# VH-VL binders against Arf guanine nucleotide exchange factor SYT1 (SYT1), part 2

Target 1, 216 residues: Arf guanine nucleotide exchange factor SYT1 (SYT1), of Saccharomyces cerevisiae (q06836r405to620)
Amino acid sequence: SRRSSSIVNALSSFVNLRSSSLSSSRQQHLQQQQQLQQKLDVSLEDLPPVPAPEFSDSCKDFLIKLAPYGKFIGIILTEKDDEFKKNCLNYLLTNCFEFKNDPLDIALRKLLMFLELPKETQQIDRLIMAFSFAYYKAQKSYSKKKGIECPWSNADQVYFIAFSLLMLHTDYFNPNNKSKMTKHDFVDLVHNDKYSGGNEIPMAVLTYFYENVTAK

## First folded at step 4 (VH-VL)

Design a18 (from u6 with heavy chain D101N; framework fv_umesolerbart)
Fold by ESMFold2-Fast, scan of step 4:
Structure a18 (fold): chain C 216 residues (1-216), chain A 123 residues (1-123), chain B 107 residues (1-107)
Amino acid sequence: as target 1 above (216 residues)
Amino acid sequence: EVQLVESGGDLVQPGGSLRLSCAASGFTFSSYSMNWVRQAPGKGLEWVSFISSSGSTIYYADSVKGRFTISRDNAKKSLYLQMTSLRAEDTAVYYCARDYNFWSGYYRAFDIWGQGTLVTVSS
Amino acid sequence: EIVMTQSPATLSVSPGERATLSCRASQSVSSNLAWYQQKPGQAPRRLIYGASTRATGIPARFSGSGSGTEFTLTISSLQSEDFAIYYCQQYNNWPLTFGGGTKVEIK
């Protein structure tokens, strides 16, 4: 919807993540915006108390109320295993983000450019799971529209790879970690998970993901 | 609409050098990884080299390592193969082929091929 | 490198008949296998990727199956335009490798 795009614009504006780059340099643009996001020195505790949803609120209504919280919206919506907030997160990721033309690693960077990664494992899981469902849905819909087959088997495969990419990023850029995960280690890790479909991802694709995630 | 056109194939003496070009049109060249694949007369397909969309990752078949150099110019929408120390067994039609779309996030093999350019290495 | 073996080298079939082409990998390539069709004087054309997914515009009579090391391309009712050489290719491991090809010709 048009109103849904205004929520994304409000989020981007609040955290000053406006793009000046053309689509041909999208990777550099996303990296620059991620760097800008890291330099923002505002914490959730510095903002007014988060409003509780009212009984009559739609997901859209509540997301409009959360717009001033910008990058913290992901943390707010994943704080508890709550049906309404989960539905709001799903609405946000499905209607306010565009993932149809994005490779998974760029889509993940786009997500984290606008939404701060939660600190608790359970919250990270909820965020990445919701992202993976939205991403898979967008990819499947786009592939059907273009008359091509969807490269992804299911949302669980997307989830596993997205979480693996997130772990690779945190492992590789942690200054306290002196033994970085190698390309071989990453590929082997993903290919050993036959139940999540990780073994179905081509080595070439995993190699590209590794190179892209570990790039400066 | 979507096209790849190879050029530069020629007759060359053993030990010589030759540069092949592949011009892309009808798609965003900078979003795709590219390959060179060759086919000797009457023989099967042989993969030669790979270059990622940005140009940062490169792979070669063992038969051409140290002799061939793959490169690309995204602004010119062109792929190149610089061949040195050419041998009779390098005689083949050389195809450029499009594979991984960086924006699609999944490798789906070679969906678009050029018409090929013939390289003949003979005395 | 992963060696791809296609059989038979030549398959003689009549129009309207079923053709089954085999491709074997020397080690598992999961489902990361593609099939190409090549007609004389032409560049190869991608038919199947991911072992079983038909490429856009490819007729339904073409179907791929298999995983791991054993793969099959089936043409359910051969048309005159289907007489060509077919190649399988693995894209699971570097270097990328092709099979030797199966020539499908008129009986």
Scores: ipSAE 0.005, ipTM 0.491, lowest interface PAE 13.0, mean pLDDT 81

Design a19 (from u6 with heavy chain S53R; framework fv_umesolerbart)
Fold by ESMFold2-Fast, scan of step 4:
Structure a19 (fold): chain C 216 residues (1-216), chain A 123 residues (1-123), chain B 107 residues (1-107)
Amino acid sequence: as target 1 above (216 residues)
Amino acid sequence: EVQLVESGGDLVQPGGSLRLSCAASGFTFSSYSMNWVRQAPGKGLEWVSFISRSGSTIYYADSVKGRFTISRDNAKKSLYLQMTSLRAEDTAVYYCARDYDFWSGYYRAFDIWGQGTLVTVSS
Amino acid sequence: EIVMTQSPATLSVSPGERATLSCRASQSVSSNLAWYQQKPGQAPRRLIYGASTRATGIPARFSGSGSGTEFTLTISSLQSEDFAIYYCQQYNNWPLTFGGGTKVEIK
């Protein structure tokens, strides 16, 4: 826990993740604006070369070394299929993020407020898959503690919905796209997917996700 | 380069057990659902089992249900098929196969196959 | 389970000729159908997915068509390397099922 706190604090110092007495919505709005300003200020190429992990490094050791890269940590840890970096990403998402009792759309927003979305599809997939496993584990644990049924069947279902929400956001806020996906189109698309369990998600929940993802 | 390499095929007695392995390289194994497909000598292809990316969703062909167990170890980039109560009709070359990437939305169209490993069930 | 039926079982054609292979599903599989090529001693190779989309690196002479229950694989001008066994596969319903195969051989 002490080391997890240190990593979270190091990440927070780079991306200005300060807690406040403000409501969750106001905190999210302020964090979004701060991240936008930081994205305009620097690119990964403007930073010192990313250090390679030392043989003796634990995931915690390497994550502390990556703390100055803040928003780029997701891009760095997903650059290629590397077991150690994958373990570091899993450690980060499991021990340094708090997703318990968060709706999926809020948890996804929190992830993307701290970590810049990669541009390559394989890197996006690695990041969102790792997130989905961590999120599902947190939800299952929370449900067991509260003595209630977990609303999610498995991590693959979480992954499918999370990725669908990411694609909806990209489609909806792309100024070059004049034909936006409607709420009905989104619900039908997701609900008709029997392979990833999209059909098991209540339509009311999918409607809620659509409304929140497309909201300014 | 993207590769799948099967191993573990052997000659076994009816009623015996055998574990097949499939080693993945050149891609992010944990991002793909995996399948086992078999082919009896001189016969066609038969789907055997499916496992999702996380390992949480598993399906079996009726012919092997209750006797075969599919599993994966994403850290080791390996897929497994534990076979028990083997029968003569289980004699086949066993292939591991990768489902198409979720990012493109194309599932169950196997884009990468291993070379196969031969299992012979005979007295 | 969905039964996949391929016809003919064997197709004899000369190099340069057109080959047309049929695949029928016992119930609708939408466009969730793939075609594979297998040569003796080799693993299958994916040619077509989504009924009509060519896989990367597959020559333009291969084309797929159809939806629902009736599907066709066409090889417009057969080359020597195209003599092989071809399988269709549905991925619309569990369990996944393959056709019995069509052997394309030299006339």
Scores: ipSAE 0.000, ipTM 0.459, lowest interface PAE 12.9, mean pLDDT 81

Design a2 (from u6 with heavy chain S33Y; framework fv_umesolerbart)
Fold by ESMFold2-Fast, scan of step 4:
Structure a2 (fold): chain C 216 residues (1-216), chain A 123 residues (1-123), chain B 107 residues (1-107)
Amino acid sequence: as target 1 above (216 residues)
Amino acid sequence: EVQLVESGGDLVQPGGSLRLSCAASGFTFSSYYMNWVRQAPGKGLEWVSFISSSGSTIYYADSVKGRFTISRDNAKKSLYLQMTSLRAEDTAVYYCARDYDFWSGYYRAFDIWGQGTLVTVSS
Amino acid sequence: EIVMTQSPATLSVSPGERATLSCRASQSVSSNLAWYQQKPGQAPRRLIYGASTRATGIPARFSGSGSGTEFTLTISSLQSEDFAIYYCQQYNNWPLTFGGGTKVEIK
């Protein structure tokens, strides 16, 4: 079963700070939408049509409008290669999620607990790339603050590992796949990629990621 | 203060068994990979065994496979090495060593070591 | 297993001089290499990880370099407390393996 979304709660708090004068009926409707998503297995097609952004909208304004869509916000913001929606996604991942003290596998799990993974490969790519950029930025900042070296070389390395973990999960839990990726296969695949910096990640860490992703 | 303290080292006869313990303090033990490393008198360092933070992933050096068992108790903040079928070649100071910090994402080799416990296998 | 070979086995240097220690891997370990210092009767102390990153609290005179199969630890101006045995370790492949050590002693 799906747990109540921290992203919905974070966006609800954000809406309340900006819209303290919002009418009782609007607040009730927002709460009803949040409760409906928590209690029912709702698809995006069951919700009202997604509003188009207005030219006067900031990323904050548009995210407020998307708050009732909860877990579908990632799908909505990655629907097409759109600069405004890309900026809104970057804003969401930077200001509404906390990744600074998370190992990559936990941060990725946190992302996917609150945002439904898109079905189209190009949308998945946009989501994971934006996540990787936000994660790297948070890790770099946190490492500097703590006086320790950042374990990540750049956002592209984070993206490669994050996408590899996502593919591992998909491969491992696909009922139609009879030949599961082994720990050896995963470590070897990632560790042989010098271009993406997979070889810079200690083998013990990759072993840990495999264990966590494939765990029940 | 971050500390690892080994215990259990003793004089044992060949073919005997011994259990080593490593007590952790000053950090969140359950978040770290742990290792055992040994050093024979006057010799270099030899890696013995690895255990992941959850205890699910375990590796052994070929020299100890089938004879040694690594385990951990996260609630008690303790690491263990159960040694059986001991040989003269197992005589060494045994160190426990801290590895990966899962919560910080800090990738490094062994940053904290215990002071070691001496195991002597002799008739 | 990956075999780690350190050279020389013993290095005699005077205080204030530069010491250069070598570590060779039998196959590529990328940058997944650490250096440790051990003094008699003490546990090892981590100096370098990721081939070139100094551990917190380690003096700037210690530096690591190299990648793949050839690695070097350099002590730029040797202090009296630096006379010790130094070990390299790869953490690229299972099993984890250490070099045989280089003893740095006073000339």
Scores: ipSAE 0.000, ipTM 0.462, lowest interface PAE 14.7, mean pLDDT 81

Design a3 (from u6 with heavy chain S33Y S52Y; framework fv_umesolerbart)
Fold by ESMFold2-Fast, scan of step 4:
Parts: sequence; C-alpha cells; structure tokens
Structure a3 (fold): chain C 216 residues (1-216), chain A 123 residues (1-123), chain B 107 residues (1-107)
Amino acid sequence: as target 1 above (216 residues)
Amino acid sequence: EVQLVESGGDLVQPGGSLRLSCAASGFTFSSYYMNWVRQAPGKGLEWVSFIYSSGSTIYYADSVKGRFTISRDNAKKSLYLQMTSLRAEDTAVYYCARDYDFWSGYYRAFDIWGQGTLVTVSS
Amino acid sequence: EIVMTQSPATLSVSPGERATLSCRASQSVSSNLAWYQQKPGQAPRRLIYGASTRATGIPARFSGSGSGTEFTLTISSLQSEDFAIYYCQQYNNWPLTFGGGTKVEIK
C-alpha cells in the first residue's frame, strides 16, 4: 500500500542516507556527519525503555517505533529468541538494506555502520545469521538477473566467512593481542575448514577480504 | 578487443635499472588485480609480482624483493614494473597478466596476457 | 612455497592419440589450479581454471580433473595445433607457482 510503501521508503532512506555520507557532496557529507556525531556517545541505558510490541503491530509498525533507537535496533531485535523480533530483523535486512552487488566485507561494514554489534555471543550469532541469509538471497537474485554464476554456495557458507571476518577484525584491532593473524594464516585457516565450505572460496577473494578488514 | 601491451624491454648491464610498462585496453582496468610473470629463455614461467586493484597491496617473489617495484595508474590504464640492481638471472620475457575482477569475487587465474617484452641483462 | 611438479617433462604422441599430462602439488591447493598452453614465440593461453572448468573458446577435447595435490590435463584426440608446452599453476597460496612444463611433441 501507499502508507506501507512510504514507511519502507523512509526506513530505507534513513539507511541509505547514512551510507551515502561516504560518497555525498562535501556540504551534504558535513551536515550528515554533524547529525551522526550527536548520536555517537549514547548508550542504550540512557534511552527510554524499549516498547514491547503490541499484538496489532506488523514488523513495519514495530520497526517504526524502534527508529528513535537507531544503532541499537540490532541489539533490541536479537535480545532473545523471539519469533516476532526475528521476523522484524529479517524484514529490516531484506527491505531496508541494499546488499546486491556488494562484496561480503563491504556489506558487513554497511551492516555494522548502522547497527551496533551486540555484546553477547548468542545475539551476535542471531544478527550475523540473519545478515548472511539476507546477503545470500540478494547475491543469488542479483546473479540470476545478470546471468552470472553466484559465487556463494549457500547462506551457511556466507555466515562462516562473515563470522570469520568479524573475528579477524576483533583479533587484529585488539590492543591486548600481541600476535596478529597474518594474511597467510587467515587464508590457511579458512581453507582448512571443509565443513563450512571455506575451502571453496578462492584465495584471491580471501586475500581481498583480509586486506579490507585489516585496513585502517 | 581486450588487450594488454607491454613495452620497455631492453639490453641492460648488470646493476642497471629499467622500467617496464603494460597498457590495458578494452576493459575496466581499475577493477582487476594485475600480475607480472617472467620466462627466462628456454625455461618455464615464474611469477614475479602482484598488485591489488587500487594499488594498496603488493606481493613479490623472493628473488626480486627489494629490487623490483610494481605500481599502477588506473587513470592511465597502465601497469608498471620498476627494476633496479638487475642481474643476469633477471634475463627473461616479462608478461603482464590479468588476474581477478575486484568486485565480482571470481578468481579465474590469468585469463588475459600481454605479448611480452624482452629484458636482457648482460655485459 | 608450494612446489608444482609436472610429468612427464616431454610427451611424444601422434595426431589423433590421447595425451595425459600430470601435475602434482607439494601441499593441497584444493581446486585452485589452472592449465596454460604456450606455443613458441607466443604468450601463454589459459585452457582450464578451477582444476576442471574449460576457459571460453577452448575446444572440448581439453579436459582437466583432480583436486588437492594430484591433477591431470587430458587431450582426448590430439590435433596438429596442440603440439605445445603445457604449464599448471596453483593460485591457492602465495607466492603463486607454476609447474616446470610438459612439452607435447610429434612422435
């Protein structure tokens, strides 16, 4: 409908506007940076209590109610194993993010630009799994439309690589870690994981991901 | 229509320097990883150097590390190999080769090669 | 460094016969292996990538097989234009490495 379309466009525009800050004109970029800076040093504890979804809420309705929580939306939607919130997260990642034609590392960076990474392992798992499913679906659709082969075998393979990239970033930029993973170590580690399909990913692709993730 | 054309090969004395160029046409040069591969007269292929699509990551074979510098100019659609402290063992035909499409994630080995340019290092 | 060993160094065959070329890696390279053909005075031409995928424009008589450490290039019915040197290359690990080549010559 018109209302639902307008609301989806508003949420998508919010996500895209932040992404476009990386490539906007100088004046537009500065204005966007000033707006983003105002939100950077706030914790979830400092915000009003998160509203519970009402029985009549659609995923769209609840996501609109969560809009003021901005970067915390991912944390809120992964707080517990909840079917409605899981559906809202899947809706958000499928309809409000654009992942087609993105390399996995860029798509992961895009996700984390808008959504703060949860602190609990189970919440991180829920977020990255939902992301991996949405990313794989977008890539498969894009490849089919372009008449090219999809480089990804399935969403689980995407999840394994995305999680590995996240762990690489955490390891590489942790000041307490005095022995950093080298590019060769990373490629070797991924290629030795036969059960997650890491061995199917070309060396050049893994080299590309390592370079981007470890770049300052 | 996709082409790579090398130039700059010459006769140089040991200890000398030489700069090789590779001109690309018919494709989006800035999207591809590029390599230099050499072949000594009557011998096999030897990988020399790799450069990332943006130029930010570079690898060298141990035999040329510290003496050769790979670079690229995406605006000019050109790849370069600056060679210094040349040795008789560097005598070879030098090929530039197209490797990887930066954005697609497909690695198809070296699908396009230049014709090669001969470098001879002798007194 | 991964060492690529090709055998035999020279293969003598008659036109119409089947040629089988071997390539062995000192460590697993998964399926990240390519085959190239080089004729005298010419640049190498890519025949196979991903161990078994024929490159565009390469005749069906060329086929690749294998994974891990043992690979084979087969030419099912050798034509006169197939007499050349063939190289395998691993692109699994840095540095990239080539085999020593197999020269296919007329018997």
Scores: ipSAE 0.000, ipTM 0.446, lowest interface PAE 16.2, mean pLDDT 80

Design a4 (from u6 with light chain T53R; framework fv_umesolerbart)
Fold by ESMFold2-Fast, scan of step 4:
Structure a4 (fold): chain C 216 residues (1-216), chain A 123 residues (1-123), chain B 107 residues (1-107)
Amino acid sequence: as target 1 above (216 residues)
Amino acid sequence: EVQLVESGGDLVQPGGSLRLSCAASGFTFSSYSMNWVRQAPGKGLEWVSFISSSGSTIYYADSVKGRFTISRDNAKKSLYLQMTSLRAEDTAVYYCARDYDFWSGYYRAFDIWGQGTLVTVSS
Amino acid sequence: EIVMTQSPATLSVSPGERATLSCRASQSVSSNLAWYQQKPGQAPRRLIYGASRRATGIPARFSGSGSGTEFTLTISSLQSEDFAIYYCQQYNNWPLTFGGGTKVEIK
């Protein structure tokens, strides 16, 4: 209970956006949706049992059945290593979310504004990996349409940075942590990664991410 | 449409102070990080300072650290460089340059530059 | 700091010829490298970013290549307006650093 309240407050802090970071209309819409979700003080255990997908269900059909579960949909779709539920999650993130015009940190905040982050490491991995794939696909398409270079090399790079941002937020706002990650520490963490392409991210971009995640 | 216009360059004595300004127009100034770059007469380009879009993150070249202060006023769409304890070695054309746009998520290096303003430090 | 070394310091070429300019970083800068053109009395103009991506409005005769520590700017068929000084710049690490420049002059 208390832990859940603390986690909700930490995530609320992470999804809060700087006034200068969004257009007025976009910022208002996102904050309105966040406020609505925060007013719903219920746990998954308080809701009716989650329905199992029926053999004839499409991803869209099952997502419609899950609509009453709202913020818990991410937790439900990542509970098990299940092919159908993975496909439903990918459908949700590709067709029900709009990421094409968003910087990664804003897109991640948008995701977490609507979907509660799972508690189990494997579920977090499934959610953030699916998000990263959808985000990369959207960014690549948008960049091609606008005739500009996509700043992301692949979905693994997006995943590494997205997860690094989550770790930075957790580290920075954890009251038990007396040694906060500095900008230098964060840059070193990202730039020492050769496998996912973290070393390819420009300093100005990393500076922006650090500033925005630790803001307020 | 998009431009940066610098002003404030002058002849100043060693040990003196000078404030440079850079006025932005044709784009959402508050979305971009900004830089100052200088070039001594007949020499190459030297990066001087960086300021993030909000103004909360600032970096300086070692040669100017402790003497120069970068700042911005997003409401006035202006970038500033306050220079103190000026030396003959600071004589250069000073350019402001546009950097990262956090809204697009794309880094494009210095895509827009001002015309430059000449600072001469001499007796 | 990362030291950027450009070679040659001066390149003499005739109109219509290919010009190849080199830029070397003292440590890896990945693909976070830009090329700028500067004409006398003018501000620098961005030609290439991300080592190989041509900026909007830049003619197709300009191309960039390389990654890590070795980079090249190529002008495939030099025009009269291309005689200028060219600078490379890394934006992988603070402080940002520029090469010393390569002057492309008429032979």
Scores: ipSAE 0.006, ipTM 0.541, lowest interface PAE 11.5, mean pLDDT 83

Design a6 (from u6 with light chain N93D; framework fv_umesolerbart)
Fold by ESMFold2-Fast, scan of step 4:
Structure a6 (fold): chain C 216 residues (1-216), chain A 123 residues (1-123), chain B 107 residues (1-107)
Amino acid sequence: as target 1 above (216 residues)
Amino acid sequence: EVQLVESGGDLVQPGGSLRLSCAASGFTFSSYSMNWVRQAPGKGLEWVSFISSSGSTIYYADSVKGRFTISRDNAKKSLYLQMTSLRAEDTAVYYCARDYDFWSGYYRAFDIWGQGTLVTVSS
Amino acid sequence: EIVMTQSPATLSVSPGERATLSCRASQSVSSNLAWYQQKPGQAPRRLIYGASTRATGIPARFSGSGSGTEFTLTISSLQSEDFAIYYCQQYNDWPLTFGGGTKVEIK
C-alpha cells in the first residue's frame, strides 16, 4: 500500500544516512539496538547517557551518534531550546524522511511511527513545527518538479493543520477523555481559522483527515 | 538583495556605553545565527560575539565578556550589540555577519557581511 | 583559543602569476576553515569554506586545500582585482579566530 511503501522509503533513507558514515559492525549494532527498542517497551532512562555533540559535528555526525536511541531521537532533539539540536532535527526531517508524495496525515503518521511523541507541550510544538516546515519544503519542491501548484499556502498552514490532526488523534485515543472531538468540532476548529489559512482547506479534505485519524 | 546594514557607531569616552544595530533584509533572518566581528584601524579581523537563530545560545570573546551583550529581535529582523565600559582598544569598525542557517545544520563560516560601523573610543 | 598564523605577511606578485598563501592552526581544526578577501574600505568577502569549497560566484582561479593544521589558498592566475588582504578563519571551536592576514600586492 501507499502507507507501507512510504514507511519503507523513510526507513531506507534513515538507514542510508546512518550507514554512509559507519562501518558494517557499527551499522549492525545500531540495527540491533533499534530492533530491540521496537520489540521491548524500553524507556530512555534504560539507555546509556545521551552523548554531547562536538563543536565540529555536522547534524549528520550527531544523528549517527544518536542512532542507538532510535524512537527517542525526537525527544532528545526537542528537550531544550537548543540551536544545534534544532538544526539536527531539521536535517533529520528534511533528509532522512520521504514526505514529498505523502498526504499530510500519512506523513505525520510516518513521523510518529519512527519518533516517539514527546510528553511536554513545548517539545511537541518543536517537533511538529520542524516536521511541518520540512513537509512544506518537500511538497513545494515536488509540486515544482511536477509542474503543478502546491496545495499548501505556506508552512504555517501546514503546522496548524498538522497540530490540529495531532490534537484530534491524542484527544480521540486518550482513554481518560470521555468527551471526544466530533467531526463538526474538528471542522469548526480548522475551517474557521483565517489566520493560519485553515479556512482555505476544502470540507472534503477535512472530512478525509477526520475519518482517517479516528479510524482505529 | 541579501543585505546587512550596521548603524550606531560613534565617538565615545572611555568607560562609556554604545548600542550597535544591524538591520537584515532579503532573507529569513530568524533562520540564521549571527556574529559580530570587529577590525581596529589598520589591523586584522577579530571575532566578538555569536548568537544562535533563536537567541538561546550566546558566546563572547574573552576581551569583551562581561562588558558587551549581543541580542536579536527576529520580528524586527535586527541584531544588536550593547557595549559598556568601553576602552580605547575597543576602537574598531564593527561588522555583523551571517553564518549558518537552522535548516542546514552545518557551520559554513560567514557568507554575508554588513558594510561596518565605526566605533571610536577616545577622551 | 586556537591561534591562526598566516604567512607570508606580504606577498608581492605580478598579474598572471600564481599566488600561494599559507594558514597554520595551533591545533587541529579538521576542515572547518574559511578564507576571506578584503579590499580597502570594504567588508570581507567569503572565498572558501570547509577548507576547499569555493563560495558561490567565486572564480575558479581561487582554490583551497589542506586539513588539520596546515591550509593553503591558491590563486592560479592573479588578476588585477585580486590585490587585497586575505584572512583565514577557523570555526572548529569557540572562540572563533582569524589569522593575521596576508597582503597580496602588485610587484
Scores: ipSAE 0.000, ipTM 0.425, lowest interface PAE 16.9, mean pLDDT 80

Design a7 (from u6 with heavy chain F50Y; framework fv_umesolerbart)
Fold by ESMFold2-Fast, scan of step 4:
Structure a7 (fold): chain C 216 residues (1-216), chain A 123 residues (1-123), chain B 107 residues (1-107)
Amino acid sequence: as target 1 above (216 residues)
Amino acid sequence: EVQLVESGGDLVQPGGSLRLSCAASGFTFSSYSMNWVRQAPGKGLEWVSYISSSGSTIYYADSVKGRFTISRDNAKKSLYLQMTSLRAEDTAVYYCARDYDFWSGYYRAFDIWGQGTLVTVSS
Amino acid sequence: EIVMTQSPATLSVSPGERATLSCRASQSVSSNLAWYQQKPGQAPRRLIYGASTRATGIPARFSGSGSGTEFTLTISSLQSEDFAIYYCQQYNNWPLTFGGGTKVEIK
C-alpha cells in the first residue's frame, strides 16, 4: 500500500547501512566493517529520549518517529504488554520486511540483522511471537498465490521452531558454554513437542535447520 | 527438463570396489539434499544413504556403514557412491533420488528418481 | 529403526474395482509418509506425500489417509495401468525406511 511505502522508505537508510557491503579491495572492506561495527555499538542511552506515542498517532506515525532508533525499535515496541505497541510491531514486520520467499532460519536471521534482540525473556517472547505471526501470514499468502501447500500448519508451530532455532544459536555460539547442543538434542527438543506441532516436522527439515544454524 | 542419470554399475567380484555417479540437470542441484536407494532383483526398495545440500550431513543404512561413502560435487552437479568390500547381497539396481529443497517449502519425499544402474556382485 | 509393514503382500483385483492397501509403522511417523508406484523395469513414481497429499499429475482415483502408525492407500475404479507394486515410506526418523511392497495384480 501507499502508507506502507512511506514507512519502508523511512527505514531504508537504516536497512541499507546494515546490509550494504563492497569488497573490491580489502582495505575498503575493512573500513566498511569498522564503520558498521561502530554503528552497531551505539547504546540506547546515546540517543535522544524515546518519544511516547501521542493519542492521535497511527502505528505508521509512531514507527516514523521511531525510525532514528533503528536497531532498538524491537526493544522499544516490546518493553511492556501494550496493545498499541504490539500493533505497531505487527505493522513493521508485515510491511517493512519481506519473508514470503525465505526459509524460516533465513527470515529469522534477517529479522535479527536489523533489530537487536532484547535481553529480557518476556521481550524476546513478544518479538519472536510477532515475527512468527508475520512470517506464517506471508508464507500462507504466498503458497495460496502459487497454488502450493503451505509448509507450516499455524503460527504457533512457526513460533516454536523459531524460538528453538534462536536457542540453538545462542547455545552453540556461547563461548562460556562448554557442552554444545548436539543434532540429537535439537531433534529431540523439537520432536517431543506435540502441543506446538514440532513432532510434525520431517527429519530432513530439522537436519537442514541444525546444519545451517550451526554452520559458519 | 529435470533429470537424474546414474552410471557406473558393473559386474564386480566379492570384496571389490565400484564408484557410482549420478548426473543432475534441469534444476539447482546445490539446493537439494540427495539420496541413494537400491533394489535387489525381485525385492523391495531399500534406502542406502543421504547427503545434505552442502555435503556436511551424511547418513547411512546400517547394512552399508563403513563400506560405502556418499559424496557430492555441486560445481559438477554430481552425486557419488563409493562402494568397497562389496558382497553378494549388495547386488541391486541403485537409484539416486532428489530429496528436500528448502526453497521449495515443505518436505515432499522423493519427487525425481534416476533410471537406475545395475550392480552385480558375483564370482 | 522404524519398521514399515505393508499388507497384503499381493492384492488380486479386477479392473473397475476398488483397491485398499495398508501400511503400518512400528512407531508414530505423524503424517510423514509417502506412497510410490513401481512398474516392471521402471524407477518408482511418487504418488502421495504427507500421508494424504496427492502429487502433481497423479489421478484423483488415488487417495491416501491415516496418521501416526496406520496408513491406507486407496485406488478407486482401478485402471489397467494401475497394476503395479506400491511402496510406503516414512521420512519422520533416520534411517529412512520403506515397506516391503504390495503387488496389485489382475484377478
Scores: ipSAE 0.007, ipTM 0.592, lowest interface PAE 8.9, mean pLDDT 83

Design a8 (from u6 with heavy chain R108P; framework fv_umesolerbart)
Fold by ESMFold2-Fast, scan of step 4:
Structure a8 (fold): chain C 216 residues (1-216), chain A 123 residues (1-123), chain B 107 residues (1-107)
Amino acid sequence: as target 1 above (216 residues)
Amino acid sequence: EVQLVESGGDLVQPGGSLRLSCAASGFTFSSYSMNWVRQAPGKGLEWVSFISSSGSTIYYADSVKGRFTISRDNAKKSLYLQMTSLRAEDTAVYYCARDYDFWSGYYPAFDIWGQGTLVTVSS
Amino acid sequence: EIVMTQSPATLSVSPGERATLSCRASQSVSSNLAWYQQKPGQAPRRLIYGASTRATGIPARFSGSGSGTEFTLTISSLQSEDFAIYYCQQYNNWPLTFGGGTKVEIK
């Protein structure tokens, strides 16, 4: 199949997104490129068969081969419980995304600007789990450099909150759902989780997340 | 210089009303959630109310719920507290305080405080 | 609501001595605890946030420790300007709550 040079440029930028904190103008540009890709209305089945990794491929080599698949890279890397593809996903999220100065909801939005969310629960789980570990690592490093307490206790806590935000977004913007999750419902959902540390998240932070996710 | 300046404190009779203002300068007011905190003469600090950066989320201490209204005007860089049905127990210095900054992604607690404005409720 | 209890209510110390102030939460507040200093006629000043992180411009003699329900503020060698009232505050749950304060005064 064929694609425009604009899409190729967006995919090239995607692989190289890791040098500095994303500015507002840079975020707007990436968002516009992501919207342009969506407007082309292509499905994964419309593209050539996904190449299998060569034995000699590094994660970077394979990710470069996947660049034409753009938004489908997350779906491709999470299709099966595959060690090499897991390592490629971890490489992508750790080295090609910049999360260090982002609140979790902004980081999650940044992820979903570039990667289409899989439809199968196990694939969503693999994607969000990998994201959460990469995000936690970036936050821990950033907080240490700034001499600030890391707001996150561990990657499992990040995972629980990221998944809760994803559920909130899905629930709130589904037109078939007539009983929307209220702020109280969201707070109760998060604060009832004692095992992943959801109950440790400050109320002002939860208020920020709810407001940002539901506003737009 | 990052500053918060309160005004509007006065002597008022029980059952009366009063509006407090807090003027912000030296920072992007619209990116911060804000709080009102009060302190009765010779007593400790008591949290009164919270408002999110956009104004969409508001919380009150049970002692003031239904009587006080927090609001903000991001264009004017101002925070307000409308007080009604005032009681002797509301006598305090009222401080505005800066809270969470969504751009920083961390929880600094109340890092900037105003100098306070005195409200006296007495007959 | 989470009740914050500070002890002692008053601490009498001499300049150059160490002061140790305690703050207890009625339930876990993780590390979402701040310490404030207040001098007569002045607004509170943030000293510590995140239980142990010193705020910008705060002297190294101030240190915070603890997590969960037990917290401590330590002033390693009191200076004349350190005689003040100190408040702890949890920002983990609504409503936000402060301790009753510890007054550090000259012995």
Scores: ipSAE 0.006, ipTM 0.562, lowest interface PAE 9.7, mean pLDDT 83

